# VHH binders against FERM domain-containing protein 4A (FRMD4A): the designs that were tried, part 12

Target 1, 303 residues: FERM domain-containing protein 4A (FRMD4A), of Homo sapiens (Human) (q9p2q2r20to322)
Amino acid sequence: RRCQVHLLDDRKLELLVQPKLLAKELLDLVASHFNLKEKEYFGIAFTDETGHLNWLQLDRRVLEHDFPKKSGPVVLYFCVRFYIESISYLKDNATIELFFLNAKSCIYKELIDVDSEVVFELASYILQEAKGDFSSNEVVRSDLKKLPALPTQALKEHPSLAYCEDRVIEHYKKLNGQTRGQAIVNYMSIVESLPTYGVHYYAVKDKQGIPWWLGLSYKGIFQYDYHDKVKPRKIFQWRQLENLYFREKKFSVEVHDPRRASVTRRTFGHSGIAVHTWYACPALIKSIWAMAISQHQFYLDRK

## First folded at step 1 (VHH)

Design g05 (framework vhh_sonelokimab_d1)
Fold by ESMFold2-Fast, scan of step 1:
Structure g05 (fold): chain B 303 residues (1-303), chain A 124 residues (1-124)
Amino acid sequence: as target 1 above (303 residues)
Amino acid sequence: DVQLVESGGGLVQPGGSLRLSCAASGRTFSSYAVGWFRQAPGKEREFIGAISGSGGSTYYAVSEKGRFTISRDNSKNTLYLQMNSLRPEDTAVYYCAADEYYDDLGSPSEYDYWGQGTLVTVSS
């Protein structure tokens, strides 16, 4: 079957995928196009019939996933799946560059919450990486129209486009003499400090039907107010979780509750453990489970 | 299809170790993800861990706390669970299970094939 893999550098790979091809073999093929050795941070994503982002399971055949029943090629996206605290832990320049391209895309698509002043500073590093040193105000204004550097929300929060461009120019002038690599490192240092960086968000409901965001990352599982993805209301670090399980329409975590455990503990365990449960459609629960298990395994592999 | 038979259960003292085996018969064992579950008296069936058909990926329930290791030998059609630092609360019937599609690892209802179980008792 025809598959189209969207790469982080705006290229697309057209592939004829055979029934027995494993997802890990497809990932290897994509990685080879970047001479990428540190593949453990990356995945291949697709949008399911309900519009939710899903990820290929590496030990499964590519064509055994629940793709939408659309005419035309299966659309797949190569991107970062497993985030880390800092790119300083990455060994290869190819890995660092792909993390930069991924972060740049996430900022531009407004998948990461960023103050507009921070956006202007980030845009200056995008210019330094792509064009080198500042030359003139006119060239910057021209380049900002061609580069995906300024998201729509940042532009709407200020009195004019000229104001936004002037702020970027102010930051850009300070970067004179920085190499492409230094610009990438400085960009990533800022992005990595953002609270929503590296968190996969899922829209869920509790047992009362109240909507929440459930966030999954290398640090654990987080519950957010539906209108605030920045400050979690509940934090479940991987080391604190006793068990994870799911059913058709629910995903549950078990955590030690020291107060509760002191009065409800039983001989064969499980009693005295607080259970937190979230609800969603079966397809979304399956996606949450797959991500949770993968993030937990990534955590264990790095521990 | 595949048939699964667990073995290696028995009585062990707290702090002891035990290795369980699950022998598979039938065809295409290497195409299945396989997992271990346990059921303690009066409790629901609990996920322990799973391993992909190739053996390249392993997944564990957080509750195992690094004490359990899952492995497989496809040449012998056998799945293993190495259990270390055993505690009285590990007392349960241990089951192996096979899943053809590998994406529903923590749910007992998603596994197609089950063994009859092997009893592990941790007691002084």
Scores: ipSAE 0.000, ipTM 0.137, lowest interface PAE 21.5, mean pLDDT 83

Design g06 (framework vhh_7qbe_3)
Fold by ESMFold2-Fast, scan of step 1:
Structure g06 (fold): chain B 303 residues (1-303), chain A 121 residues (1-121)
Amino acid sequence: as target 1 above (303 residues)
Amino acid sequence: QLQLVESGGGLVQAGGSLRLSCTASGRTFSMGWFRQGPGKEREFVASISGSGGSTYYADSVKGRFTISRDNAKNTLYLQMNSLKSEDTAVYYCAAGDDWYEELTPSAYDYWGKGTRVTVSS
């Protein structure tokens, strides 16, 4: 079956995927195009029938996943799945470059919550990385039309496009003399400090039907107010978790709580376990489960 | 369809050790071991989460048995030490998508055919 893998460098890879091809083999193929050795941070994503982002399971066949029923090629996205504290822990320039490209895409697509003033500073580093030192206002305005640097929300918050461009120019002028690598490091330092960076968000409900965001990352599981993705209401660090489980419409975490005792749990050698449960449609619950297990394994592998 | 195959059962003297293995035909999430002794109902022995980070044991085996897994090989293990005559049973490997606070056979969707363990005297 025809598949298109969208790569982080604006290329797309056209493939005729055979029924037996494993997702890990597809990831290896994509990684070879970047001379990428540190593949453990990356995955291949797709949008399911419900509109939610899903990830290929590396030990399964590519075509065994629940793709949308639409005609045409299967659309896949090569991107970062497992985030870390800082790119300073990465060994290879290829890995660093891909994290930078991924971050730029996430900012532009408004997947990361960012103040517009920070967006303007980030755009200046994009220009420094792509074009080098500031030359003229006219060149910058031309370049900003070609580069995916300014998300639509930032443009809507201000009086004019010219205002936004002028703010970017102010920041860009201050970067004179920075190398491409320095611009990438400075860009990533800002992005890595953002509260929503590296968190996979899922819209869930509690037992009363109240909406929440459930966040999954290398740090743990986070529960957020539906209108505030920045400050978590509850934090479940991986080391606190006794168990994870799911059923058709619910996902639960078990944490050690010495003040609580369950008669049921006690019979299996565990007592004082508190259970937290969230609800969503079956497809979303499976996505949450797969991500939670993968993030927890990533955490264990990096201890 | 997922298939589970157990191996490693046999005859052992009391106080001895035995290691059971269960190989799955594909990826699994939560997994567990259950056993059924002569004239008894099938009972829980041990379980392990998909990542291997969380384990649970029946009180009767805690400190003697160790559950582990190798996800690269799709294989589940049960290391049994200090075996007692009460441990004599057919041991079943189980895999499922669901976990409940009470870990019961109904929580598992896939089962092996079992491997026999006999502990003498």
Scores: ipSAE 0.000, ipTM 0.102, lowest interface PAE 19.9, mean pLDDT 83

Design g07 (framework vhh_lunsekimig_d3)
Fold by ESMFold2-Fast, scan of step 1:
Structure g07 (fold): chain B 303 residues (1-303), chain A 124 residues (1-124)
Amino acid sequence: as target 1 above (303 residues)
Amino acid sequence: EVQLVESGGGVVQPGGSLRLSCAASGFTFSINALYWYRQAAGIERELIASIYSGGSTNYVDSVKGRFTISRDNSENTMYLQMNSLRAEDTGLYYCAKTYEIDEYGDVTYEFDYWGQGTLVTVSS
C-alpha cells in the first residue's frame, strides 16, 4: 500500500509498504535517512478516524494499524515520542538536530502553548541557527516569511506583523557571535523548561462527566484542569503506581493509600488502595493505554 | 509541617558569585516544584527561577545565563548558583513552594509556603 512518511526536515518519503513490513523496520528505514543511531526516542505517528494522534506499535506490521478509510496514501509522521530532561544527555549530533526540528514543529503547530514574548526570543534562535548573525531589519523580515518561526496565535495577539518582527529583531541582535550549535542549545533550554514540553495530552472526563486533560510522560501520569495544561491537579509518578488498567471506556490507576488504616474492613481485597478513573471513547482509551505502557517502559529502561 | 530554610546569602563585589541553598522538610520533595523569588527594597517580590519535579527549569530574562537553579532529591535541597552578580541583584532571596502534592498525587493550591529569606548584597 502507498504510504507517505512526513520527516522532521519537511521532506516526505513515498513508500510502497508490503503487508509483512514491521513498524520497527519502517522506523529503521526512516532513521537511515538521518544516519540516526539513537532511535529509542522516536516513533511513527498517524491520525485515526476520530482525529486523535496514534503511534505505530514497533512489533506489529505497519498495515495492521487502524488507518482512516480515505483514498490516497496513508499519512505517517516521524517525530519524537519519548522526551528527556535535556538534550545534554543525547550522544549524537543527529539526535540533537532532530530534537531541535521536532521542538520547532511543536511550537509552530501550537502543540505547546507559549507566551508570545518567549515565542519572539525562540524565533531569534531559529534565525541565528539558520542564517547566522543579524545583518539588517529587511533581511530578517524576509527570512521570517520563509521560516516557520511565528505561530498564528502569536501573530493574532498583536495588531501588526511589523510589531512581532521588531520584537524578534531586538532579541536577534543580542545573539551576535553565537554558533549554530549554541543557538540550538539555547533554544532547547527554553523549550525544555516549558511546563507542557514532553507531555502527551488526552481529553478525558471523570465519573461526573467533568472534562480534564490527562498527561502522559516519562515522569508519570498527570491530571490537569481542562482550562490549565500548566499546573497539574494530580501527579502520579511511575514508582507510585500499584496497578494500571483499562476497559472499553475507562482508564484507571491504582495508588497505595497509606491514610487508610490497615484495620479498616471497608475495602476488602483493596485495603489501602486509591483508584483514579478517567473516561473517553474506546479508541482514545486504547491510545492512552498504549502510551502509558510505552512511557512506563521508557522510564524503566532509563532507571 | 512544611519548612523551607534558606542559606548562603552574603556580601559580594560586582562580578562575584554566591550559591544559595534551600533545605526542605515536611513534604515529598521529589514530586514538588520549587521556586526562587527575589525582593528588593520598595518593589514587589519577583519570581526569578523555577525547578519542576522532572528537572525542567525556567528563568526570568534578567538572570538567564548568570543564575542556575538545581535540586538534590536525596538531600531534599534546592540550590541557586549566582554568577556575574550585579548591583541590581541586591535583595532578599526567598525559597518558595506554592502548592502541596501528597502521596496520592493530589495537588493543593490553597497552601503557599515561604522560607525566611536570605540577604544578598552586591557592593564594593
Scores: ipSAE 0.000, ipTM 0.317, lowest interface PAE 11.7, mean pLDDT 84

Design g08 (framework vhh_etentamig_d1)
Fold by ESMFold2-Fast, scan of step 1:
Structure g08 (fold): chain B 303 residues (1-303), chain A 124 residues (1-124)
Amino acid sequence: as target 1 above (303 residues)
Amino acid sequence: EVQLLESGGGLVQPGGSLRLSCAASGFTFSSYGMSWVRQAPGKGPEWVSGISYSGGSTYYADSVKGRFTISRDNSKNTLYLQMNSLRAEDTAVYYCARDTYYDESGWDEYFQHRGQGTLVTVSS
């Protein structure tokens, strides 16, 4: 089966995948292209028939996943799956480089919500990392046409492209003398502080049919208002979770909640335990479950 | 802005040949795999052929294997499709497409960075 693995740089790895190839073997192959040792943070993603992002299960064969029934190659994406609070916890330069490339991609593709003024500062670090010190306004304008540094939304929020370029130049001039590594560290320190960094979002509904975003991350499970991905309405830290379970169209968490225990006492015989349930199509519920279990295991492995 | 401009389509008799070209601009052509996708009248899009960023690997739909040849010239930012032994079933608008990454909008990304297309009509 023909597969294309999109790498975090501009390259694609093109493979004829045989039926017996395991996803962990594909991940090992991709990781070898980067001399990557700290593979535990990375995964290989694909878009399913419902249009939702899914991840290869490492102990399963690549071709046993539910890929879209379209002609053409199976498109796969090598990227960060398991985020951490700071790249300062990473041991290898290869891992740090890939986290930086992943973050740049997420910002450019608008997967991370960020103010346009912050985008201009981030673009200046991209230039410092790629090109070194500021030399001239025209070189910057030329480089910004070649680099995916300015997402479309940021460009639309301002009067002109020239305005956006001038803001980037202003930030870039202040970075004179920073090394490539310093630019990466400074870029990542900003991105890591963003509220949506490291959160996998899923569109769900509650029992009443009200839409919500369910966020899954290394910190826990978050419930967001459908129009506000930044400030969660409910936070379920991994240490608070008693159980996770799912059925065809629902995903549920059981949490130890002392506040409910003190106020409600005995509600349905579950004193001190609250159950929260969200609904979605079966394919999305399977994706949510797989991500939740993986994120929880990642949390446990780091303690 | 990704720009793709197809050319070379036209009317041809069954058994004939045509060569399609696609001029690419607005991105680093040599860094992306490229594909040809076609859409026959009243049908959905069908992937036809693909080529790696270097040109070292080529792939074909079973319907065109042995008859079509995909190639590229990275120095000219141009993609080609040589079509031989054409059949009435090959009648379609042919689109040049850049292979794309994900966003949560899904598989339609595969087709999003396409050109205007070039019409190939195979008829006696």
Scores: ipSAE 0.000, ipTM 0.093, lowest interface PAE 22.7, mean pLDDT 82

Design h01 (framework vhh_lunsekimig_d3)
Fold by ESMFold2-Fast, scan of step 1:
Structure h01 (fold): chain B 303 residues (1-303), chain A 123 residues (1-123)
Amino acid sequence: as target 1 above (303 residues)
Amino acid sequence: EVQLVESGGGVVQPGGSLRLSCAASGFTFSSYALYWYRQAAGIERELIASITSGGSTNYVDSVKGRFTISRDNSENTMYLQMNSLRAEDTGLYYCARDLGEYWSYDETYFDYWGQGTLVTVSS
């Protein structure tokens, strides 16, 4: 079957996938195009029939996943699945470059919330990395039309495109003499500090039917108000988790909560254990569970 | 009809190992997540390990790296391999299966529990 793997450098890998091809073999094939050794941070994602982002299970055959029944090739995305506190933990220049490309894509596609002034500073590092030192205002304005540096939301928040370009130019002039690698490090330092960086979001409901966002990351599990993905209302760090639990339409966590006393037989553990439960359709709960156990295992493998 | 039966408990020295078994009957074993709980004297029953129908596992921090939960769907049996046992691991170990119904925010509900198997870690 025909598959298109969208790569982080804007290339597409066109493949005729045979029924026996394992997802780990496809990941290896994609990684070889980048001479990438640190594959453990990356995955191959796809959108399921319900419109939710899913990830290939590495020990399973590619074509055994629940792809949409649409005509045409299966669309797959090579991207970062497992985020970390800093690229300073990465050993391979290829890994660092791919984290940078992934971050640029996430900012441009508005998957990460960021203030427009921060966007302008980030755009200056994109220019420094791609083009080197500032030469002229005219060259910058031309380059910004060709590079995915300014997301639509940032442009809409200001009176003109020229204003946005001028702010980028002001930041860019300050970077004179920085190497490509230094520009990448500085870009990533800013992006890594953003509250939504590295968080996988899922739309869920509580037992009363109230909508929430559930965030999963290398730091733990986060519960967000439906209208605020930036400021979590509850934070469950991996070290605080007693257990994770899954059923057809629900996902639960048990945490050490010193403000709660366990007084019933249907409350797990000793005093200070609390259970938090969220609800969604079975397909989404399976995605949440797969991401939660994968993020927790990633956390354990790095400790 | 639905039954869970634990076995494999016993007396071991600190640093020793035990394998607990939970034999299930009366339901489609492969379709359900299963749990190990333990209860020590004077302490509330705590969930220590879980395994989903797909084989994904979870553990409380105190047993991570020492205990391994597994299942054999062909034998309708769940296991808990316990290594590097400590005095604080002493307790009655239960296997459980939930009803599959929705959970309260502040409570969980299980419809099936075994009778338990006693583990004693002593010098």
Scores: ipSAE 0.000, ipTM 0.114, lowest interface PAE 19.2, mean pLDDT 82

Design h02 (framework vhh_etentamig_d1)
Fold by ESMFold2-Fast, scan of step 1:
Structure h02 (fold): chain B 303 residues (1-303), chain A 124 residues (1-124)
Amino acid sequence: as target 1 above (303 residues)
Amino acid sequence: EVQLLESGGGLVQPGGSLRLSCAASGFTFSSYAMSWVRQAPGKGPEWVSGISGSGGSTYYADSVKGRFTISRDNSKNTLYLQMNSLRAEDTAVYYCAKEGLYDFSEWGSYFDYRGQGTLVTVSS
């Protein structure tokens, strides 16, 4: 089966995937194109029939996943799945570069909300990384038309494109002399400080039908007001959880009773557990379940 | 489509032995931890035993430790449960499970890809 893997450097890898190919073998193939050794942070994603982002399970065959029933190639995306506090913990420059490319893509595609003035500063680091020192206003305006540096929403919030370009130029002029690596580090320092960075958000409802965001990261499970992704209303750290449970349309977490000793395993007759349940369509519930387990396993591997 | 087919159940005397099998298809068997779960008439499911994808780690409920042995043959996509020193309390329908309850200790098991089950009756 024909598959297109969208790479973080704007390339597409065209493949004829055989039925026996494991997702981890596909990840290895993609990683080889970047000389990438620290593969543990990355995954291969696809959009399912319901429009929700899903991830290939590495020990499963690529073609055993529920892809949309459409003609043409299967579209896959190589990107960061497991985020960390800082790129300063990464060992290889190849890994750092891919985190930078992933962050740029997320900002440009408006997957991370960011203030427009911060966007202009981030765009200046993109220019410094790609082109080096500022040369002229004309060159910058030309480069900004070619580079995916300014998301549509930022452009709409200001009086003109020229205004946005002028703000980027102002920031860019201050960066003279910075190396490519320094520009990447400074870009990532800003992006890593954003509250929504590194969180996978899922739209869910509680039993009363009230909408919420459920956030998943290596730090745990977070519940957010539907109109505020910044400050969680509830925080479920992995150490507080007894079990995860799911059924067709619901996902539940079982939390240790704070009045009892922590248990690593549920025992018969033990009733000191609080349950929190959220509802969504079956496909989304399975995605939440898979992501929660993967994030917890990533947490344990780094412990 | 994920399919699990249990077999090997039957009527056995107390103190007897049975070997259950589960034939798995529709997924990469060696990549998933597997479990045995049982359900006695009128009661909820009880987790019995679990095994890692490689077979390198095995886990047992306290009620069956020392009597039951879980194993797998990844070349045949088959899970086994060797049941020795059977008791009347072991009477249940036994299910093979790929997904289910996720235990935050050191492993997780899934419980939405179980088969039809196989009945084990321990009596006279």
Scores: ipSAE 0.000, ipTM 0.229, lowest interface PAE 13.4, mean pLDDT 82

Design h03 (framework vhh_7uia_1)
Fold by ESMFold2-Fast, scan of step 1:
Structure h03 (fold): chain B 303 residues (1-303), chain A 125 residues (1-125)
Amino acid sequence: as target 1 above (303 residues)
Amino acid sequence: QLQLVETGGGLVKPGGSLRLSCVVSGFTFSSYAMAWVRQAPGKELEWVSSISSSGSTIYYEDSVKGRFTISTDNAKNTLYLQMSSLKPEDTAVYYCARGDIEYLWDSGTYAFDIWGQGTQVTVSS
């Protein structure tokens, strides 16, 4: 079967995948392209029939996943799946480069909401990393047409493209003398500080049918008001979780609460367990479950 | 500019022969594995053959073994596919491709990062 793996550096790998190929072998293939050793932070994603982002399960065959029933190539995306608090914890330059490329893609595709002034500052670091020191206004305007540095929303919020370019130039002039590595570190320090960075969001409902966002990350599970992805209303750190489970249309977490005494699934057992449950279609619940288990395992591996 | 240009396609009768050529530019030809991939009308891409950068390791799809021969001429930056005993089932657009990771080709996955525009081969009476 033909598959197209979109890489973080705008390249595509055209692959002919045999039915027995495991997803971990495909990840190894892609990682070898970057001489990438720290593969544990990365995954291969695809969009399912409902439009939701899913991830290949590494111990399963690539072609056993629920791809959209379209003729033509299977479209896959190599990207960061497991985020960390800082790139300073990464060992290899190849890993750092890929985290930077991933962050740029997330900002450009508007997967992370960011104020336009911050966008202009981030764009200046992209220019410093790609082109070195500021030389002239004409060169910057030319380079900004070629580099995916300014997301569409930032461009639409301001009176003109020239205004946006001028703001980027102001920031860029201040970076004179910074190395490529310093530009990457400064870019990442800003992006890593954004509240939505590293969180995988899923649209869910509670028992009453009220919509919420459920966020999954290396820090735990977060519940957000449907109109506010920034400040969580409930926080479940991994160390607080006693159990996770799912059924057809629901995902549940069990949290230790010493203020409560309750029966723990057996008539005469007692513990301070509180249960929280969210609802979604079966396909989305399976995606939430897979991500939650993977994020929890990532947490345990780093502990 | 990195470019692969295929030539040599055409109309042949069953049992006939054709030689496809792919001239590459913009990279060091002898440093990369190369492959031929084909696509028949209304069908998926099918890998045909690959050759390692050294020329020492050659692989063929089972249906073409003994009929097709892949080879390279490093002095001319050219990849060849000599096709003999052609069958109607060989009718396809043939693409030249640059291999990125040759050591994984025998694992049942073939990675290609640059493709040519293709050349049409039609086997018909």
Scores: ipSAE 0.000, ipTM 0.133, lowest interface PAE 23.0, mean pLDDT 83

Design h04 (framework vhh_ozoralizumab_d1)
Fold by ESMFold2-Fast, scan of step 1:
Structure h04 (fold): chain B 303 residues (1-303), chain A 124 residues (1-124)
Amino acid sequence: as target 1 above (303 residues)
Amino acid sequence: EVQLVESGGGLVQPGGSLRLSCAASGFTFSDYYMYWVRQAPGKGLEWVSEISGSGGSTKYPDSVKGRFTISRDNAKNTLYLQMNSLRPEDTAVYYCARSDYFEELYGSDAFDYRGQGTLVTVSS
């Protein structure tokens, strides 16, 4: 079957995927195009019938996943699945490059919530990385029309495109003399500090039917008010997590809560356990479960 | 199809001991919190012990704490309740239970699946 893998450098791989091809073999093929050794941070994603992001299970065949039944090629995306606190932990320049390309894509596609003023500073680093030092206002305005540096939401929050361009120019002028590598490091330092960076968000409801966001990341599981993805209302760090459970329409976590008294070990005393449950359609619950298990395993493997 | 089958109940003298067992089938046993719940004559359901899916966490009400011990063998899909220092007040039908409502585990409505029960009578 014809598949199209969108790469982080805006290229597409057109492939005729054989029924027996495993997802891990497809990941290896994509990684070879980047000379990428640190594959553990990356995955291959697709959007389901509802437009929600799902991930290929590496030990399964590519074509055994539930793709939308639309005409044309199966559309797949090579991107970062497992985020880390800093690119300073990465060993290879190829990995750093791909994290930078992934971050630019996430900012532009509005997958990461970020203040418009921070967007303008980030856009200046994109220009420094792509074009080098500032030369003229006219060149910058031309380049910003060609580069995916300014997301639509940032443009809507201000009086004019010219205002946004002028803010980018102000930041860009300050970067004179920075190398391409320095621009990448500075860009990533800002993006890594954003509260929403590296968080996979899922729309869920509680038992009363109130909507919430459930966030899954390398740091743990977070519950957010539906209108505030930035400040979590509840934080469940991986080290606090005793068990994960799921059913057809619900996902539950069992966490160590010192407010609840329970005997966890006979000879060493007692500790508290609390259970938190969220509800969604079966397909979304399966996605939440898969991501939660994968993020927890990633956390354990890094210790 | 969820099935829970209790055994081990009987007549015992005050101060005596009994061990209850529950054979579970029709679901992934290790994925669920399990409970022992009892119903004394003329009273409502009362939970007496709670155990996490892994067996790493247990909880008891003050009425049985220090006397009852809940445990599980996930390889055998079996739940146990060791009851020591039994009192006449412990006379009840004991049920093995599973709940689909993890955040609210109180009262009869919290226990979606229960077995047939096993009678424990504490009298001389």
Scores: ipSAE 0.000, ipTM 0.094, lowest interface PAE 20.8, mean pLDDT 82

Design h05 (framework vhh_sonelokimab_d1)
Fold by ESMFold2-Fast, scan of step 1:
Structure h05 (fold): chain B 303 residues (1-303), chain A 124 residues (1-124)
Amino acid sequence: as target 1 above (303 residues)
Amino acid sequence: DVQLVESGGGLVQPGGSLRLSCAASGRTFSSYAVGWFRQAPGKEREFIGAISGSGGSTYYAVSEKGRFTISRDNSKNTLYLQMNSLRPEDTAVYYCAADWYSEDILTSGEYDYWGQGTLVTVSS
């Protein structure tokens, strides 16, 4: 079956995938195009029939996943699945490069929340990495039209495009003499500090039917107000989790909290155990469960 | 949409046995997972155990396993807790609770419907 794998450098790999090909083997093939050795941080994603992002399970055959029943090739995306505190923990330049490309894509596609003033500073590092030192205002304005540096929302928050370009130019002038690698490190330092960095978001409901965002990351499980993905209302670190379980339409966590007294209705088990449950359609619950187990395993492998 | 009422509480001697009942009013009792909880004075509410809607699966808190048995009779819309080898520390108000489910549940989970409680006193 024909598959298109979208790569982080805007290239597409067109492949004829055989029925017995394992997802792990496909990841190996994609990684070979980047001379990538540190594959443990990456995955291959696809959008299911309901529009939700899913990830290939490495021990399963590629074609055993529930792809949309559409004509044409299966569309797959190679990207970072498992995030870390800092790229300083990465060993290879190839890995660092791909984390940078992934971060740029996430910022541009507005998958990571960031203030427009921070966007302008980030855009200056993109220019420094791609073009080197500042030369002229006219060159910058031309380059910003060609590079995916300024997301649409940042442009809409200000009175003119010229204002946004001028702010980028101010930041860019300060970077004179930085190497490509220094620009990448400085860009990543800012992006890694953002509250939404490395969080996979899922739209869920509680038992009263109130909508929430459930966030899954290397740090744990987070619950967010439906209109605020930045500041979590509840934080469940992996080390605090006593149990995880799911059923057809619900996902639950049991959190060990050794506090002596609690009047919350969620502490109905043993003293210090609170249970939290979220609801969604069966397909989304399966996606949440797969991501939760994978993130928890990644956490355990790193401790 | 289910109402729960506990009964069978009372005074029992240490080492004795007691069976609690929880009567459900509502039309789809078998579609709910049902559990037992207790709360002693000055302590947090504690999970005892739960049973699936079909009765095919049970889950118990480790401290109660072997002494307490949960069962249900869907034809009578009734949940039971059989308590054996009772100790003074088992003195508490016992509550039954129901959780809506679409499949088998084996956990202390969040419960939607609660009874009023029945007092069990274990004393000489």
Scores: ipSAE 0.000, ipTM 0.109, lowest interface PAE 19.1, mean pLDDT 82

